VH-VL binders against Uncharacterized protein C28H8.2. Designs and how they scored, part 33

Target 1, 141 residues: Uncharacterized protein C28H8.2, of Caenorhabditis elegans (q09243)
Amino acid sequence: ANFISDPRSMFPKMVRTKNAFHFLQYFMGTFRRMFRNKTEMIEHFNYYDDQVKGTDCHIQEELDFARFKSYFDRYTRTHYNPEIRIIFAIMTKDSSHMTVEFHVTSQSWFGFEDHFHMIIRAVNDENVGWGVRYLSMAFNC
Short names: E, the ipSAE of ESMFold2; O, the ipSAE of OpenDDE; V2, 0.75 times the mean of E and O plus 0.25 times the DockQ between their complexes.

## First folded at step 20 (VH-VL; framework fv_bepranemab)

Design t6 (from y1 with light chain D31E; at its last look DockQ between E and O 0.71; V2 from the best seeds 0.68)
Fold by OpenDDE, look of step 20:
Structure t6 (fold): chain C 141 residues (1-141), chain A 119 residues (1-119), chain B 112 residues (1-112)
Amino acid sequence: as target 1 above (141 residues)
Amino acid sequence: EVQLQESGPGLVKPSETLSLTCTVSGFTFTGYYIAWIRQPPGKGLEWMGIISHSGSTNYNTAVQSRVTISVDTSKNQFSLKLSSVTAADTAVYYCARSPWYDILTFDYWGQGTMVTVSS
Amino acid sequence: DIVMTQTPLSLSVTPGQPASISCRSSQSLLESDGNTWLYWYLQKPGQSPQLLIYEVSKRFSGVPDRFSGSGSGTDFTLKISRVEAEDVGVYYCMQGIHLPLTFGQGTKLEIK
């Protein structure tokens, strides 16, 4: 589920004026926590823009956030020990937009090593801070 | 359209090796695992093993000593070999896929191929 | 291996009436992280198995809402609120908490 309320009310521990680096650290932290706790994404990272779109290289259709969240939640429940590496990060000069590519390696239920790339596009709002507007995953591709 | 199709000889003699092929189409196999599941006539389902896109395998211990699952990425084919077969190995053999995001769900299955072990 | 036991092994239902299938596991399917790995499959006559329910109660895509799953620990139930002719087949429960994956014996559902 997407939240339409002010993200500031959802993340009281976050400083609204955090820079992009702190946002990324928080994102990676919540990402790891999802793998560890095996709980829903929304419990850890719930200030997504309601316009978040998801893609997967194995699925031709574009995923809305609800469907993407469902897939990712299921993935985190069946995979362990994520290793997250930032592959690429670019920010606009005015620091209003950021695109980051992550490489994630994890162990599956069957003991196999899997990996995927994740691309996020984040927007910085002066009032609410950074938020994810786009998220894409490419599993083993 | 997602498709899985099992193929191989329908008759195998005792003590010989059963060899089947699963040909997949309509999806990229790197996003899925492929499992082999068999069903003796009038009986339930038995999970035999699973393989990843990289060729890593996990087998049912009940057949581990006799089973080999492999992948040919160039042909989009997965193979099952079961050695030293007996009448107990007579079954319909299915290949099924499980998505990367939920590896315990088998969302698409082949039609299955019947294999009879008989002299 | 975890043994899955279904009851009944067969049932005949009048169309429009409800049906209930029980599945019991020889040990708990609840994982320490709170997830319960119980699945339901349907194999219609002459067809391959198809997924109905995953993780006890979650309906797979395209599965009608007249199907519902419930239970916890070692006791699980699949319910069909109003059985239709297309529901004929053999239902299997499956556990995924420990390898190897194991299935119940199957429950054959027929229409009266």
Scores: ipSAE 0.785, ipTM 0.897, lowest interface PAE 0.6, mean pLDDT 90
Fold by ESMFold2, look of step 20:
Structure t6 (fold): chain C 141 residues (1-141), chain A 119 residues (1-119), chain B 112 residues (1-112)
Amino acid sequence: as target 1 above (141 residues)
Amino acid sequence: EVQLQESGPGLVKPSETLSLTCTVSGFTFTGYYIAWIRQPPGKGLEWMGIISHSGSTNYNTAVQSRVTISVDTSKNQFSLKLSSVTAADTAVYYCARSPWYDILTFDYWGQGTMVTVSS
Amino acid sequence: DIVMTQTPLSLSVTPGQPASISCRSSQSLLESDGNTWLYWYLQKPGQSPQLLIYEVSKRFSGVPDRFSGSGSGTDFTLKISRVEAEDVGVYYCMQGIHLPLTFGQGTKLEIK
């Protein structure tokens, strides 16, 4: 694990929603808005568990909360006009786990359209609500 | 490990087209942009342009009328063509990459290839 | 185009002593949202450039902490707290706020 400050020391979390529909709408809404300013980025990362893990096909190391936050912070500085849509969403029979695939588009600073997929696994914790536990990014791979 | 390697003719006649290739290995290039940057002998660096993983390009306005950057995804190769060359185009030519999460940071560069425009 | 002006153009330093290189841009590198797009590269003799500093003061992976960057607006500085023989080469600043991307003319660092 890298030294990066405790995510909560920079981005305090609020109570999440326990409603799956609201979670998806807020996740996508805050995703689009985090390209605007730091306050919106704090709101978006509220939906990521502190123990979140994941991958990107171009990065060999396992990613954690701090690394995801760092990469999105840098990505949003050079990309504009984001759009995010659901490709599929699948929930377990007990409604405690969800897998969602998103397609993301944005315009880069060089004027290029960039496209990628994100797959999240989210868990509905009884005490705090839905949170992202695992994230896989597939930037053209 | 990550490698970029430029190749092409070392000598080009004035008014002709300079054609270079950047061959990449050790990474999946679709997650990266590739820039071409040149350095005249004893001089500084000049950014010539950049190409996205999907083939979109942005060129330095100083050379945009003469430069074409392209990608051949089947060969993991990027190409630079510079038309109507003069002695002022004599330089070492580099390719460099930037990652999808930080497209303004050129983290790996090729070793460079010298091109001389003579007569 | 944004013109990046470096001073000095050459610098001769006794090993173990500090060095300072200035970079001035013809217009502000501060974007309205607080981002600043200033980078430093080192080109060692016979080698291609390598990234040292991004976003004014952030050291790239593997860069020794004797290198530090600072500055704001139009005026930026790269400092080496104790120059070592391996630091010899040409240092370039680069701006990324406007296309085309532009570099300073370079500062050659040599050992006395």
Scores: ipSAE 0.551, ipTM 0.803, lowest interface PAE 1.9, mean pLDDT 86
ESMFold2 (binder alone), look of step 20: mean pLDDT 91; pTM 0.927

Design t7 (from z2 with heavy chain S56K; at its last look DockQ between E and O 0.49; V2 from the best seeds 0.64)
Fold by OpenDDE, look of step 20:
Structure t7 (fold): chain C 141 residues (1-141), chain A 119 residues (1-119), chain B 112 residues (1-112)
Amino acid sequence: as target 1 above (141 residues)
Amino acid sequence: EVQLQESGPGLVKPSETLSLTCTVSGFTFTGYYIAWIRQPPGKGLEWMGIISHSGKTNYNTAVQSRVTISVDTSKNQFSLKLSSVTAADTAVYYCARSPWYDILTFDYWGQGTMVTVSS
Amino acid sequence: DIVMTQTPLSLSVTPGQPASISCRSSQSLEDSDGNTWLYWYLQKPGQSPQLLIYEVSNRFSGVPDRFSGSGSGTDFTLKISRVEAEDVGVYYCMQGIQLPLTFGQGTKLEIK
């Protein structure tokens, strides 16, 4: 994982007392905001109290947070009708860590259907609150 | 290292079909689109078409009736076929990639392969 | 098709001096979301084209800051603040607002 970029640069810190579900909602809201006027976003949430199964994507690209933000900004400018699915979400018993797997489907303005998987590991820091610690992405896997 | 390499016959007879292959390496092709762009000698650039990982294509209408772009995922190869060639199809042919986040940004190009249409 | 017109078609510049290339499109390159899809490429002698600028003013990775792009609507400009020998080649603008993608005629930059 690349920790060069501060995840707080992408996501404002959240109070530690906020529950994981609210963090996920905030995160998804960030995606929604990035798509701006593209209001056809569909959100799905699946929570599992089980071991992390990992993504079905065998090809993974680790991105630093600044790079991810840049890429996703550009992605949202050229894609429409996003469907964001939380495929898997698990939180530790002490609510200190959370792992989430996203699947996003969208259409490019040329009509190509694209999708990617994204794995996010978030931590609940006493001083910072919930924040992304790790992010990996696999496109059209 | 990101690499794209065009290959095929450098000489094609008029009315025949030009066939080229673009072999990619150093990246996962599912995260990118592949475009074919050609350049006649001493002339500018002409976008011919683009293909997605799923084989979905968009073509330049100027060549649409004669062009076919395809993908072989097992070989990491993309193909260009141009039928009924004439002297006007003499050009250096490039394949170029664009990333998933910007289909319009051709960030890496092959070295190009020269194709001459002549009897 | 959208016609991209570059001016001049050739220019000779003394090293260290600035250069400016204009690109005009036959119709606006701005979409309904306010994004403008204009790109600049450089083809150095004997090489393949390489990306310089995406979306009017964003320098591609590794591109020196002496390169800058600007413009809006149908009028765009690529500027080189201090031309160097390595900048020799043919510059192309490209529009991506609609298919087919189209390029300008190219502007050949030479060193005096």
Scores: ipSAE 0.724, ipTM 0.897, lowest interface PAE 0.6, mean pLDDT 85
Fold by ESMFold2, look of step 20:
Structure t7 (fold): chain C 141 residues (1-141), chain A 119 residues (1-119), chain B 112 residues (1-112)
Amino acid sequence: as target 1 above (141 residues)
Amino acid sequence: EVQLQESGPGLVKPSETLSLTCTVSGFTFTGYYIAWIRQPPGKGLEWMGIISHSGKTNYNTAVQSRVTISVDTSKNQFSLKLSSVTAADTAVYYCARSPWYDILTFDYWGQGTMVTVSS
Amino acid sequence: DIVMTQTPLSLSVTPGQPASISCRSSQSLEDSDGNTWLYWYLQKPGQSPQLLIYEVSNRFSGVPDRFSGSGSGTDFTLKISRVEAEDVGVYYCMQGIQLPLTFGQGTKLEIK
């Protein structure tokens, strides 16, 4: 296990990994499972830096960790059957930075199929491992 | 500024089709569902149905046989058609949106348009 | 369809005093995940409805903290700790657990 606890983490009992493959597997796995499991929601957001910033095309202001978590908590309660796949992933040769685009699909409670794209920028911190520093979302944009 | 605005005829004759539009502005509607909700004079609220940005619909079974909700993405407009109207269909008609992150919260409503069904 | 019943249908309160509105559903609004799908709207005189409370107890953005929601199962309550003049109007509960979405009959709140 290559998990390292960051004292500044939003969830201090959750650890991160320095392994890029394990990071992506855990990120995607916890993303899928958080739709039906609140513990997985906490585990998923362990991989976000507490200073994470980002955007969404339907929300005009810059988003922080609290806003992202609130929106996803509400979204997951009215959606089911999530699928997440990598569209592209780019990592520096030294494995210190990555940019990943995901495509997410799910079904809403009204029976409609919804989808969105999610682009993350993550940094492999020498002390704590991979963490999401920036998140961009494009819900049907 | 987020805005929804209903428009259509204020008077419709019995047995004819009521036709309304909801024009949206101040947001990219593709991240939202649009519901139609009506309120007969002096009475409560009735949810009639909801539509996604791609045109998928879900209707209240009480009106399902008479209602059609549609979207025209080129005009940022949503439409309601209700066929075979009677005096019981006299109401204020609202459109309301729900955001992608919480589809059961109707966070913005139009000001409503009164439709009277009268001979 | 789920029937939502509000009590009282009309309420007159002195400004600064508390108010309490009850909503009862014909069946449980709690799903198998433990979430409860009860919402409160306020329709001020001459206006369209506005969201106050989602999922029993969560205040919508911009709603004053004098509004609070509580309840479980089939019994729910909206409380206003100190009624102000801008609180007048008709309050509706709505259930979101089953289609069609249904509203209570409304509770008219007036200043005495």
Scores: ipSAE 0.660, ipTM 0.847, lowest interface PAE 1.2, mean pLDDT 87
ESMFold2 (binder alone), look of step 20: mean pLDDT 91; pTM 0.919

## First folded at step 21 (VH-VL; framework fv_bepranemab)

Design j1 (from y1 with heavy chain F27Y; at its last look DockQ between E and O 0.70; V2 from the best seeds 0.55)
Fold by OpenDDE, look of step 21:
Structure j1 (fold): chain C 141 residues (1-141), chain A 119 residues (1-119), chain B 112 residues (1-112)
Amino acid sequence: as target 1 above (141 residues)
Amino acid sequence: EVQLQESGPGLVKPSETLSLTCTVSGYTFTGYYIAWIRQPPGKGLEWMGIISHSGSTNYNTAVQSRVTISVDTSKNQFSLKLSSVTAADTAVYYCARSPWYDILTFDYWGQGTMVTVSS
Amino acid sequence: DIVMTQTPLSLSVTPGQPASISCRSSQSLLDSDGNTWLYWYLQKPGQSPQLLIYEVSKRFSGVPDRFSGSGSGTDFTLKISRVEAEDVGVYYCMQGIHLPLTFGQGTKLEIK
């Protein structure tokens, strides 16, 4: 992954001060694409804040960004056909923070349909726009 | 501490059904797969099948007709049943965990339980 | 089924010396996405197997850097630099590109 520049600079061809809706569209788009093309993995995670922390309901310790990315990288190599849905979203009155919960389903190459909840906290920066600050997963929880 | 423990009878008669249980602890099992792998004495490893927490299974075709893997979420237990056993089914049986992010990575194994098929 | 063939089946190594184990698959372990699904496991005496290497060359957590994996297609190698006493056991390669998962015969490593 390329972290030379601000990860939020990866927001494609849009004004970075776009609203939360556009951010979510981009986020979900990159999420889907990373399952089809490994290079899209880089695009997806490069949009995260470099201070992103991850949790998993089955892992007791907090995951740093590198480890979290590694897990997803391995996951996408063994799973296909992701479906991502927003099931909950809340934003602060000043539109500076947003928490979104996704429900994700995918198929492993064993033929299993797996699912997990993914919760992100995004922050809106006036200069660079929205970016993911925290990411938490709950796989089949 | 993550632990997997196989249990069941160490002796089974030919033509009977081998029944083993894998009890897991030290983690929430809903995010992981459990595979059964056996090892005949002095021989290599044979993957028998894998199960998800929801009970979905995938079996080795070599044993598919005789194997049933199931899960009891209330007990954090997985079971292996192998019907119509013969001497060829004598082996140490392992259950092994695969994490959600890599279904091919068996990161934790039980100690294994020896099952001998003999009359 | 994919047949995994290891060579040698046994080797005796002087402590501190390197060791090399070969694993060959009956067909390519490379998928269309460029991933190669070859794993290495070690079963120490009286213990259960434990993962050493995943996807040809990636060391599993806690695995010393004296272990390294390499190869491509159908030919793979596990190397141990400076073999230690705790490295004694049976090494297995495993393929995961096609079901069923299959293992090599195992390579028994002993210390001279």
Scores: ipSAE 0.741, ipTM 0.888, lowest interface PAE 0.6, mean pLDDT 90
Fold by ESMFold2, look of step 22:
Structure j1 (fold): chain C 141 residues (1-141), chain A 119 residues (1-119), chain B 112 residues (1-112)
Amino acid sequence: as target 1 above (141 residues)
Amino acid sequence: EVQLQESGPGLVKPSETLSLTCTVSGYTFTGYYIAWIRQPPGKGLEWMGIISHSGSTNYNTAVQSRVTISVDTSKNQFSLKLSSVTAADTAVYYCARSPWYDILTFDYWGQGTMVTVSS
Amino acid sequence: DIVMTQTPLSLSVTPGQPASISCRSSQSLLDSDGNTWLYWYLQKPGQSPQLLIYEVSKRFSGVPDRFSGSGSGTDFTLKISRVEAEDVGVYYCMQGIHLPLTFGQGTKLEIK
């Protein structure tokens, strides 16, 4: 289902859903499943724009697509039983942009409960559908 | 810049309690775990335990009956207490941190503090 | 506890020559999800340990590409393609698949 495209393209490697509800279900579902399934990690990141940018308060560098994949790959290897819940979701009147805050919990390999907040900004391109343009993460900052 | 600094007494008598602190700075400590790892003179490394920023702990079974690791968030300090020490507890003691995105990778270590258990 | 055994315990290498350090675990470090939990640290003389390699083969930030890790299951290798004077010290492998976390006994690298 995936096709090769320019790594920095604003347009996705695959056609995405244009439905906000389906996008959020897909985003959260693949997020949960990618902890134990590398195919789901690929599917999860198919909805990120190649030019996605973002931050985390414990990581001094700007995060890009490759850095998000690297850090989530490392995080998911050492954390289990993820839960992800929407705290808020705000969408423009024309339904072309949304901002969503999630609360994520998981259990670390040491048996500790970890949590963080994640805020995405997503754009619904008329031709290709919803894509994550910006992602901010905060571990108790 | 990230700094971890161990401190405590250099000499402890047998059967007493060893008490060390690790003071951290240069980073937002709530995104990291802190481990205590020791190294007897001329020997290898032994992981003693790890603590989350919120105070949850996991200890090496070899020392779990004697060790307590704690955190004081107001002082950015982590503590190690080891009771009923013997000469076998003589070692350099390190604190080390691991990041939220890779909790099994100890990316920064303190300089270490030597503790000798002797009469 | 998982026992980590390193060989050799000591080696002397002419500057510019390769070095290879073996680490063997008493149990497989491969988990049911396909992840392998092996790490390498270097402790330079008079210093605390520093991370070199995580998850078998991934170099930590700032580690030169002359360091490489490989292996699977119970058998792992750290290679230095061209040893430099700054590489002297004691190398430790560590496993992270089962608690307690355990280290190998160390391999001392010296310059001839």
Scores: ipSAE 0.619, ipTM 0.832, lowest interface PAE 1.6, mean pLDDT 88
ESMFold2, look of step 21: ipSAE 0.586; ipTM 0.821
ESMFold2 (binder alone), look of step 21: mean pLDDT 91; pTM 0.931
ESMFold2 (binder alone), look of step 22: mean pLDDT 91; pTM 0.933
OpenDDE, look of step 22: ipSAE 0.384; ipTM 0.816

Design j2 (from y1 with light chain I97T; at its last look DockQ between E and O 0.84; V2 from the best seeds 0.00; counts 0 for: pae E 2.1 > 2)
Fold by OpenDDE, look of step 21:
Structure j2 (fold): chain C 141 residues (1-141), chain A 119 residues (1-119), chain B 112 residues (1-112)
Amino acid sequence: as target 1 above (141 residues)
Amino acid sequence: EVQLQESGPGLVKPSETLSLTCTVSGFTFTGYYIAWIRQPPGKGLEWMGIISHSGSTNYNTAVQSRVTISVDTSKNQFSLKLSSVTAADTAVYYCARSPWYDILTFDYWGQGTMVTVSS
Amino acid sequence: DIVMTQTPLSLSVTPGQPASISCRSSQSLLDSDGNTWLYWYLQKPGQSPQLLIYEVSKRFSGVPDRFSGSGSGTDFTLKISRVEAEDVGVYYCMQGTHLPLTFGQGTKLEIK
């Protein structure tokens, strides 16, 4: 898969980051902003590969992008004040792949403090830059 | 298979404390919230409260002074205690699950347990 | 508390015919973020409630497309395009925009 063929990569408001560090900064930024409006959510998901697969420790089946996005959409609309931290990051020697683990805390609709770990695997596209290929979530696991 | 099962005494005397347990299986409760909802005979539904896996609670103000919802993580059980019961507390009591991504959506319910308050 | 008012409280429908249930809230269910937390549940005879619709119009997994939800603000509607025998039960709307969560009185659907 090539991000060039992903229609989301053509989102006019965004420029793909070619540097891993900048990708992480922007990713975390969009993650925070997607809790405020749908537009920011679109920006966040613009960094996901169109063939992204996801898992959740509480869901037995693999999640496709549509389902994953749906869950996050609902989550962001029922949670507030997200805090995202990088727990771990590792890159391949050729800098073509990166695995990053985030710890996320937020407040739920009822004011509960929730947290989950999110592990992403990002791929560096030579033309458009970094994007998320895989995602795994562990909510209170 | 996702299952929630309510259990407890079907009969409670007035002024006593109603105590119910919700046992969950087929899923890891840490990824979900559990709500208690009751239904008096022939009437509608009343949301009583909700609890997180960590024990944080939010109660309906109508029952807040009498209700306690708790969790036992070692047993995968949630508890409802309602003190100073009266005939008005006679109802089928349900526990219901809501997922982490949508705390307001009760996607699975227990079968409910009938509790009658009578002397 | 938000009062949810359903109409009618009961209806009898010939199989294959459409049904419509109204749910009105005492105040707007639109929150400051633009979300509307209105849900529909069905309680079949002798069973526990089951989710049909979430957020006004989104069908829960496994719910037939003959069920549809619509509305905004304070006025919401659940529609069944072609009522079937398995649709018999009591339908409840629920609001989650304001605490505490509150349900409508329920609408009993029967087959003629």
Scores: ipSAE 0.787, ipTM 0.906, lowest interface PAE 0.6, mean pLDDT 90
Fold by ESMFold2, look of step 21:
Structure j2 (fold): chain C 141 residues (1-141), chain A 119 residues (1-119), chain B 112 residues (1-112)
Amino acid sequence: as target 1 above (141 residues)
Amino acid sequence: EVQLQESGPGLVKPSETLSLTCTVSGFTFTGYYIAWIRQPPGKGLEWMGIISHSGSTNYNTAVQSRVTISVDTSKNQFSLKLSSVTAADTAVYYCARSPWYDILTFDYWGQGTMVTVSS
Amino acid sequence: DIVMTQTPLSLSVTPGQPASISCRSSQSLLDSDGNTWLYWYLQKPGQSPQLLIYEVSKRFSGVPDRFSGSGSGTDFTLKISRVEAEDVGVYYCMQGTHLPLTFGQGTKLEIK
């Protein structure tokens, strides 16, 4: 039996896709477009659960939604020409959890090519659809 | 605790090459850019250039013909070499970092090292 | 290269009173995406520069709220609402919109 421990996860403010492929396409699409479009930034972070947690290898403490949004907001305004591709995507047999690794490249203000890997854990809520629950970032590490 | 520490010879003869190192600790430098900025005695600040962890550089055109900035990732060290120095290169030399998420913001600076160019 | 001009070059302020420092750029610091890359640094006596304000008006972590930045285009201002003894030093503005990065000549703040 499944147990629901968070009432907000059952009755979200916004409905997301339940289709894994559409989720990944929307996630990647909004990721690319948010570099030059604030509306897309908002849309991209709509795919993250409010309780999202994660890490970055250059930042020792655990990161939350607000800090991820702050870092991406600053990053996207000093980088351009983003590319994002799936390295792998693995889903549980019950299709309730997914782990996806992305490779991201972009060009910095100084003309440097930056790259990093993102690993997300996404959860498919039966009412809301797929959302990012955990994000691990490895900027050049 | 984030720390950057410059080191070097202190005194360099005219026409020679000055060589400085910036040793970093308290952060994984692969997620940061390192800039070199100098300050002649009693004067303002001059940005000399910036380097990524992979060795890509962008130099101030005013010094680009003489400056080389490099990184040794195995030693957590960044280096600056400035060739053909003159008295005008006498300055305190700083290294400063900018984070991957905000590359134009120099959030932490080293203490600086004084280099005097004199015979 | 973008010239950053600060005024005044020196000022002396009674503790508890406000202070204002102007920074003017020779060209607009507004980039094509609508961002402005203007920064303020404080260099206390005998120390290296420390970041106060990034992107015109955003305070760096640990910077007291008596410091505020404002401005747009070519004209920018750093204000200290109530000057304290620890605020003495030289204030520099820096622009990051155009390469090479350039600094103002500095404004020395002293307490009367």
Scores: ipSAE 0.534, ipTM 0.803, lowest interface PAE 2.1, mean pLDDT 87
ESMFold2 (binder alone), look of step 21: mean pLDDT 91; pTM 0.920

